# Designs tried in a protein design chat: miniprotein binders against a7ua95r516to809. Part 34

Target 1, 294 residues: a7ua95r516to809
Amino acid sequence: ASLSLLSISDLVPDLQFIFFWMSNAIEILYFIQQKSPAYMQTIELMDDKAGSKESLLSATISANEEAMTILEEVIMYTFQQCVYYITKTLYVVLPGLLDCNPFGTEPSSEQCRRAAGVCVCAVCVMPEAVRRVVSVFQTTSDLLQQYQVHSEIQSQMFAYLFFFTNVSLFNQLIDKGPARGWFQRSRVLQIQASVKILLDWAKGAGHNHLAQKFFAKFCSTVTILASPPQQLSQMSWKALCAEHPSLKPVQLHRILTQYQLMAELGPLPIWQPSSEDEAYIYRTVDLLESFENH

## First folded at step 12 (miniprotein)

Design dj4
Fold by ESMFold2, fold request of step 13:
Structure dj4 (fold): chain B 294 residues (1-294), chain A 95 residues (1-95)
Amino acid sequence: as target 1 above (294 residues)
Amino acid sequence: SLRKRAEELERKAEELKEKVEELRREAEEEGAPEEVEALLEYAEEMAQAAKSLARLAETALERGDPRLARYLLRAAKILLDLAELLIKWAERLKE
């Protein structure tokens, strides 16, 4: 394996072997779990003229149980190997989503902010940074389908990849956003458009439910930041918490603080946390999300 | 070596598959009981699974993953030993 692989295409040969191992282990495990019981029933119904049918049954049960345990370990190991290679690539390409301009050079960007129905310009062309992320997801989907990996495993893999993407984007926005200018409204609208392309891919690939579930925190953040100042300044803290339950108090507080600064709404805080939440808005241990999913 | 063990398990699995295929033909020709056919069908599936696992282990060794290969060969041996047992029982019942 290369220590500096930047393209998912460079990883495909390694991933093909890992998916091959995983899919074969799954198929054998499936057979033991779903098909073997019928054979066991036939053995149980046999006439036992020599009185030793119980040794066959005992050996068969023991073999099946031990083989299933080993195959589950193989599947877990190969799944983690796939995730390792894929997330290594995602970690490198995801920051580009926050820097890219999906609207191109044309001034049509300001027209897409107006409530005028369908935009007729090519404003949502897939920028290279978005294409790189989509390529990782699409290549993963193609390999899973090529090797006919069980649908439950496919869902679990995309659940983790979307979770990883959400954590990576959210943490970078919160941590690096002030220095990188990512909280400026024009930038937020660009980020929103880029994420929309990614969400559209997930919907078209049959993973809309997983994307909606696992991108909620980042999408809530971008939705708040993209809100017009007149609308957002009139919303109470309680209303914002209710509309964005995925955000912890410290996270919402940080987002609103950056929003107020960039919208130049004055130095006095506009949004007053509830007394209960007031205890938590300074809890910096909760600001960034963990990549662990226990 | 681990490669030698993988090759031996694959060869034995193939031999057992050939034996089961012959026994299934004979059982069909002789009108053997349903139990004999079920045991032979099960043995055939177990031998095929063992062969597949041994082949996977060979590819894991070629890719430099002896830990994965050890898991795969352990599972292959378990299923191959089960296939042998099922064949022995089928032969006893066929008689």
Scores: ipSAE 0.768, ipTM 0.938, lowest interface PAE 0.6, mean pLDDT 85
Fold by OpenDDE base, last read:
Structure dj4 (fold): chain B 294 residues (1-294), chain A 95 residues (1-95)
Amino acid sequence: as target 1 above (294 residues)
Amino acid sequence: SLRKRAEELERKAEELKEKVEELRREAEEEGAPEEVEALLEYAEEMAQAAKSLARLAETALERGDPRLARYLLRAAKILLDLAELLIKWAERLKE
């Protein structure tokens, strides 16, 4: 019950502190890393008149290494906390993306309704389910920028969030898709349109390469399912493997099997797995993606 | 308490910064070697970093994360100890 009401906006106050701690720890770490070598060189060049410069140097090196190690742990800890909270909100909103009809007249966002004018911004014209997902990513981006978090950490965070989103959506589609009718062509086209909106947002936010990389599996699945039967039935197993290298043989086989059932196609010898892949299509343990691989 | 430790470290960081400023003034008046100024600058930067970490620890305590606060305070203490050592060496080189 309590999870269904959790929005990213509710977590912003807590996230702000975490990003604050993370950003400051990164800044201090970076400072130590950049400045310490110059000071160590100064110590190395000092006369031994005041005592053993070697002892001072050793103590300085040890102190810097220990401090940097602790700061790295702080950064990692705060990073993990951010990811935990953000992914928790994604768990709530991601299922809505698969059920979304982007072609329907869904009412404009409540936030833009308060403005007396029809806001035609890209976010306001988004379906509500897509907007909720985008809002999580946008809020994350805004917080990262607000606290001037190092670009590498920003990239790592979005990489993980896109990975998580891909795994979640892929697993839901493969596991629940047949039962929920998500493999029906009309529904697939809706999902494809919704994902395109999300990818367009990611492109606009400067994360195009990360989005293309980490959404590849889900996008490949949707692309196959959205393909007309006349087109897909002309593609061999090998051609499909080559076009969709992000899919494991067991995954591709499952998708094609479900497509065949949905489209009421007879047996298609052209989709028969190669002799090399035949053993792998029965590895059901590899069917769903794991969250642990990242 | 962790809070008292944070406050103590913050106070100590300020004391060390004041000591650095005092020693800089004395070193300039005495015509001390450039190495003294370099050590004092390094000590000041370490003291400032330690102060920042102590303040971060206070906010972590206020938000109910004593684990994070302990890490931050540990790092702050290491940097303060280094600052103190650098100051002691600067004092010796000035003489």
Scores: ipSAE 0.791, ipTM 0.935, lowest interface PAE 0.5, mean pLDDT 91
Fold by OpenDDE base, last read:
Structure dj4 (fold): chain B 294 residues (1-294), chain A 95 residues (1-95)
Amino acid sequence: as target 1 above (294 residues)
Amino acid sequence: SLRKRAEELERKAEELKEKVEELRREAEEEGAPEEVEALLEYAEEMAQAAKSLARLAETALERGDPRLARYLLRAAKILLDLAELLIKWAERLKE
């Protein structure tokens, strides 16, 4: 099947099994971790009449350690499989978020139309491109809850997914934005509104802190680009660095340079990088974010 | 085959659970030490966990993931071996 046609709904049957395996492995691991110490204490207090209790204890410890190690591997394996499938679907739908016009009257999703009433849920009122992204996250959330996956694993899952989303959107905006007109103020305002809908969903889902943390770089970029020229031209390099600490000097410099070109502004001395940052603005290797650093 | 191994482990787990129930009854009738009951309870829990892992392995095989199935079956075998050891010790302590 072409990657372009892959929806999260198509992966739900496979994901259900993966989450099932992961959840059960966590439960069994937790059981061993909690119960084994008490049984080991019982063995330690036993009489030597039945043989060397030390031998039984050693065998018990070894068996539990080996079993727990394998279960941890199972958990990590299933986690990675979930992330792989979910990020594959995100990769397909995320570009649509940058092209989305949230101010347009887009028809409600076909899925909600089959319910006899106008669903006024937050997802039904979203633009289609935003709904597709939110649907991936919502489906993930629903599956995690359905299989009662441990809260720590849920947090790690969303942390990675938000990280991936931020890197993907940021890199696309920086690399392709000028050519696609995404740096135009009208388009930036559309992107800003779309991202706000996504962040509002994350807040409603209980992931506000993670979303704020991991989307900081993309949000900072959009905020700068959405700023009126009259306002942004009054901000110094140092002030912009302080307000947007998630951006590397090379990234901020790139954003400001492209903004200047788009807004047809002459050279602005106040945007000149500090002497300390001057060497870093030429590190083009640091311009785009890496997916490997998580 | 991995499927045959899973079925065998599941069968063995059930046999061990039945053995635990038999020994528990005998221990109660004989007035065996509390340590015997603790070992039998632990063995039962390990056998049940092993059975669960074997069933998970079967589903992994059905979904075409033999790698996952092998991990699950390995863990199941370790827990069953532990259960057998605990049962043997319980039998010795009951005498």
Scores: ipSAE 0.786, ipTM 0.934, lowest interface PAE 0.5, mean pLDDT 91
Fold by OpenDDE base, last read:
Structure dj4 (fold): chain B 294 residues (1-294), chain A 95 residues (1-95)
Amino acid sequence: as target 1 above (294 residues)
Amino acid sequence: SLRKRAEELERKAEELKEKVEELRREAEEEGAPEEVEALLEYAEEMAQAAKSLARLAETALERGDPRLARYLLRAAKILLDLAELLIKWAERLKE
């Protein structure tokens, strides 16, 4: 199937098994961790009539440690598989978020219309491109809950998915934005509105802190680009660095340079990098975010 | 094959659980120390965990993931070996 046709719904059957394996492995690991100490204590208190209790204890410890190590590897493996499949789906739908006009009248999803009238739920009123992204996250959340995956693993999964989403959107915006017209104020405002819908969903789903943390670079970029020229032209380099600490100097410089070109502003001395940052603005290797540093 | 290994481990786990129940009954009749029951309970739990892992491995094989199945079967084998050791110790303590 072409990557363009891949939906999260198509992956649900495979994901269900992976979540099932992951959840069961966590449960068994937890069981061993919780029960083993009590049984080891019982062994320690035994009489040596049947042989060296030390040998039994040593064998028990070794067996439990080895089993737990393997189970941890199973959990990591299944986690990586989930992330792999989910991120493939995100890769397909995320570009649509940048091209989306959330202020347009899109018809409500046909599925909600058929049951009990026009569903006015927050998801049904979303633009299709935003809804597709939210659907990936919602499906992930639903599967994690269905299989009662440990809360820490849920948090780690959403952290990675938000990280991936931020890196993908940020890199696309920085690299392709000027050519695609995404730096135009009208387009930026559309992107800002779309991202707000996604962040509102994350807040409603209980992932507000993670979303704020991992979307910081993309949100900062969009915030700067959405700023009126009159307001942004009054902000110094130092003030912008302080307000947007998630952006590297090279990234901020690139954003401001493209903003200046788009807004047809003359040279702004107030945006000149500090002497300390001047060497860093030429580090083009740091311009785009890496997927590997997570 | 990995499938045959999974089936064998599942069968062995069930055999060990049956052996635990037999020994538990005998221990109660003979008035064996509480430590015997504790070892038998631990063995039963390890055997059950191993059985669960073997079943997970079977589903992994059915879904075409032999790598995952191998990890699960390795863990299952370790837990079964531990269960067997615990049962042997329980038998010795009952005497």
Scores: ipSAE 0.788, ipTM 0.934, lowest interface PAE 0.5, mean pLDDT 91

Design dj4
Fold by OpenDDE base, fold request of step 13:
Structure dj4 (fold): chain B 294 residues (1-294), chain A 95 residues (1-95)
Amino acid sequence: as target 1 above (294 residues)
Amino acid sequence: SLRKRAEELERKAEELKEKVEELRREAEEEGAPEEVEALLEYAEEMAQAAKSLARLAETALERGDPRLARYLLRAAKILLDLAELLIKWAERLKE
């Protein structure tokens, strides 16, 4: 199937096995980590009637360490496979979030329509573009819970997915936003509303802190762009830097420059970068976020 | 084949568990030291973990991931070897 047609639902059968393997590997690893010290202590206290207890202890330690190392590799491998498949689906649906008009009326999801005829659940009342993104995260959450994956691994997975989402949305907005009209006031407000729906979902799902942390750059960008010209024109460069610490100087400068053009504002001395930041605003290599920095 | 290896490891794990139960019964009848029971319990748990890993490997093979299966089988073998060693020590301590 073409990448454009790939849905998270199509991957669920494969993901189920990966989550199954991951969960079981974690359980066995955790068992070894928790139980091995007590057994080693028992061996240490044994007499030498059956042979050198030191040799048994050494063999036991070595076996446990090697087994745990392999299990960690299994867990890492399965984790990476999950992330790979899930991020592919996100890659397909995320651009729709920037074009979404959340103030329009859209029908319920096809899945809920088939199951219940008409569904008015929180997901079904979402705009289709937002619902598609939320569906990826919800499916991931459901699978993690179904297979009782360790909470730390769940947190790491959502951290990465939110990171990926933020980088993707931020880079698309900065790179393509001006050309696609996403910097226009009306479009920015639509994007802001769509992101709010996603953040509200994350809050309801128990991931509020992670969402706030990892969406900071995208949210800051949208917040600046959504600010009325009368308000934003009164904020100094230093004030904006302080209010939006997640943005690099080059990023803030680009956002303000594009805002100025869109709003047909003349040069604003108050937005002039500080002498300290002046060298950094020209670091165009730092303009877009990297997917490797996680 | 990897499948045959998985089946063999699963069989071996069951054999070791049966051996543990036999030795546990004998140890109780003979009044063996508490260390014998501890070693047998540890061996049983390692054998069970190995069996589980072997089953996971079978499912990985069925889903077309022989790389994952090889890792799982390697871990299973390590745990079975440890279980066997623990059983041998338990036997020696029982006498």
Scores: ipSAE 0.785, ipTM 0.933, lowest interface PAE 0.6, mean pLDDT 91
Fold by OpenDDE base, fold request of step 13:
Structure dj4 (fold): chain B 294 residues (1-294), chain A 95 residues (1-95)
Amino acid sequence: as target 1 above (294 residues)
Amino acid sequence: SLRKRAEELERKAEELKEKVEELRREAEEEGAPEEVEALLEYAEEMAQAAKSLARLAETALERGDPRLARYLLRAAKILLDLAELLIKWAERLKE
């Protein structure tokens, strides 16, 4: 199937097995971790009449450690497989989030049209492009819940997915934004509204802190670009750095440069980088975010 | 084959669980020390975990992931070997 046609629903059957394996491996690992100490204590207190309790204890420790190590590898492997499939789907739908108009009267999704009434559920009122992204995250959440995956693993998965989403959206906005008109104020406001819907979903799903943390760069970029020229032109480089600490100097400089071009503003001395940051604004290697850092 | 190995491990796990139940009954009748019951319970839990891992391995094979199946079967074997050892110790403590 072409990447363009891949939906999260198409991957659910495969994902279900992976989540099943992952959840069961976690459960067995947890069982060993919780129960082994008590049994080892029992062995330590045993009489040596039946043989060397030390040999039994050593064998028990070794077996548990080896089994736990293998189970951890299984969990990591299954986790990576889940992330691979989910991110593949995100890669397809994320560009639509930058192009969507959340203020437009886009007709309700086909699924909601089957109900004789206008569905006013939170999903039905979402723009289609936003709904597609949210659907990936919601499906992931539903699968994690269905298979009762440990909360720590859930948090790690969403952390990575939000990271991936932020990197993807940020890089696309910085790289393609000028050419696609995404730096125009009207378009930026649309993007801002779309991101807000996604963040509101994440908040409702219990991942508010993770979303705020991992979307910080993209949100900062959108916030700057959404700012009125009258307001932004009053902010110094240092003030902008302080308000948007997630942005590297080279990133902030690029955003401001593109903002100047878009708003037809002449050079603003107030946006001139500090002497300390001047060397860093030319580090083009740091302009785009890397997927490898997570 | 990996499938045959999975089936064998599952069978062995069930055999060990049956042996635990037999020894538990004997231990209760003989008034064996509490340590015997603890070892038998631990052995049963390890055998059950091994059985579960073997079943997971079978599903992994059915879905075309022999790598995952090998990991699961390796873990299952380790837990079964531990269960066997625990059972042997329980038998010796019962006498």
Scores: ipSAE 0.770, ipTM 0.928, lowest interface PAE 0.6, mean pLDDT 91
Fold by ESMFold2, fold request of step 13:
Structure dj4 (fold): chain B 294 residues (1-294), chain A 95 residues (1-95)
Amino acid sequence: as target 1 above (294 residues)
Amino acid sequence: SLRKRAEELERKAEELKEKVEELRREAEEEGAPEEVEALLEYAEEMAQAAKSLARLAETALERGDPRLARYLLRAAKILLDLAELLIKWAERLKE
C-alpha cells in the first residue's frame, strides 16, 4: 500500500504515524529512566513489618528493565523505518545535484569569472534539483518538530541523512563522473555551488556541526576539483592529506588522477604518495564508500 | 486477537487510573502515610504510560504493523502489572 514512493509528500501520512510512535516511546522511556528512581527510593525506605518489600523492589526493577528494553527496541525499529522511507526519496533526488546548473541559464565558469569577488550564493538560485533535496530535509525537520522528538534523536536522524547523502554523491561522482563529464572544471563549480546551497540550509536549520562532519568527504573532493591548477599544483601529497583527512589514499589518488586528465597535466612529483600511503593507493575495495558504515 | 488485546489493556489502564484517583482522595482524607501517596502516584504514572502504549498499538494495527503493536502491548502489560502491584501494596499499607 505505501510502496509507491513518488515524493516525500506522498510519504508524510505514513511518516507522521511512525514519528508519533517513536516520540511517545521516547517520552515513556525518558520517564522510566529519569523519574522512576525517585519512586523506587521511596519503596526502599518503606517501613515493612512483614519484611516483604524486597519482593516489591525486585518486581519494580524487573518491570522497569524489561519495559526499557522493549521501548529501546521500539525506538530503534521506528527510527529505522523513518530512515528507510526518507532515504528512498533521497536516493531518487540526489543524482540531480550532480547534473544541475545552479547559475540559471548562464555558463557557470563565465559567471564566476565575471562576478569576481562576489559570494557564490549571490549568483545561485535554488534550482529544482536542489529544492527537491532540501524539501526532503525540511519535511523531515518539520515532522521532528511537530512530534517534539528529543533533540538527541533529531541529531542522530540528520547525522544518518547527511551520511547517506555524502555516500551517495561521492560514489556517483567517482563512479559515473568520467562518463558524465562531472570532472570538467565548469561542472565542478556548478556542483560546488549546489552543495553550498544545501550546506547553507543545514546551517540555518541548526545542523552545521553534523553537516561539516558527515559531508566532509564529498566536500573535500569538490574543493580539490574546484581548485585552480596554479594553486593545486603547489600542494604536496602530504599537504593535501593534511587538508583533507576524510579522503583515503586510494580516493585522493583517484581524484588527482581525474584532475590531471581534465586539466591536461602530467604526473607531478609533489603528488607522489608518501611511503606509508603508496601501498594503499591501489586498494580498489576502499575506493567507494559503504552505506553500511553506521 | 491483537485488536481486542489492545482494547482490553486500554480499558484496564483507565480502570486503574480511576481506582488510583479514588484511593488518593481516601488516603488524603484519612491522613495515610506518605509512602501510600508515593505508591499511588507511581501507579497512576505507570497506568497512564500503559494506556498510552495501548493506544499506540491500536494505531499500529490500523496501519498494518502487528509486529510493532505486539512490542507496544508487551510494554503496556508490564507497566499495567506494575501499577496493579503498587496499588495492592498501597491498599495493604493503608489497611
Scores: ipSAE 0.782, ipTM 0.942, lowest interface PAE 0.5, mean pLDDT 85
Fold by ESMFold2, last read:
Structure dj4 (fold): chain B 294 residues (1-294), chain A 95 residues (1-95)
Amino acid sequence: as target 1 above (294 residues)
Amino acid sequence: SLRKRAEELERKAEELKEKVEELRREAEEEGAPEEVEALLEYAEEMAQAAKSLARLAETALERGDPRLARYLLRAAKILLDLAELLIKWAERLKE
């Protein structure tokens, strides 16, 4: 199968098998962890005149431990395969969030409103770019629930998807933003509105805490860029670092530099890094985030 | 091949499940000790898990993932061997 798939719907058949394998491995692991000990206790309490009971108990412990190790590897492998396929789709659709206007109307939105006085779901009132991202998250959520994947694994899946989304959007904004005009104030407000739609989806889906935790860097960036000049210019570097701890000094410096340029506040830097941070504001190696850096 | 191994493990798992079901009926009719029933329940669960893993391995092979199938069959073999041991112990205790 090709890894060049552009839509989550093209990946659903593959994802269904992977979730099937993962959920079944989890169920068997759960049995060994939670139910098997009661059987082993019964074996321990058996009256064994021949003394062979210790051999049965030893073999049972060894079998359970080895099986659990293999099942844990199966679960990790299938989990990684899921996130790999899903993030390939996200990587393709996420840049569109930075270009879209969530306040405009689209033909699909017009037909939904024209056909009925009420929309069937919130997805059809979204800009196309936002809808594509939400569709990936919603399809993932639907599959996880369809296969009754353990809630801890579901949380880990969305934690990684939100982490990936944050890194992708932040890196695109920093790397391509100047050339694409994404630091213009009107554009920043549009981006902020688009991100709010994603955060609202996450809240409605029961993942609010994860989204707030793992979107922190990109949300901090947009919050700074959307701030009125009168308020932001009165904040010290130290105060901004404290309010936005997810941003590295080089990242905060770059964001403030673009803000100052777009707000027409003159060429002289308004925000002076602390002496501790000044060594780090030009570390270009730290500017972009790694998708592997947890 | 891996497909032959998966089929073999699934057949053996079914054989053990049928044997366990028969032994459980006999144990109930004879009023066997609680320990015999516990061993047979455990063996049944392990044989069922081994069967499920063998079937998962078949679907992994169908989807072209023999690495995943090998891990699933290794786990299936381990649980099936344990089920056999539990059955042998239950038979000894029933007698």
Scores: ipSAE 0.780, ipTM 0.941, lowest interface PAE 0.5, mean pLDDT 85

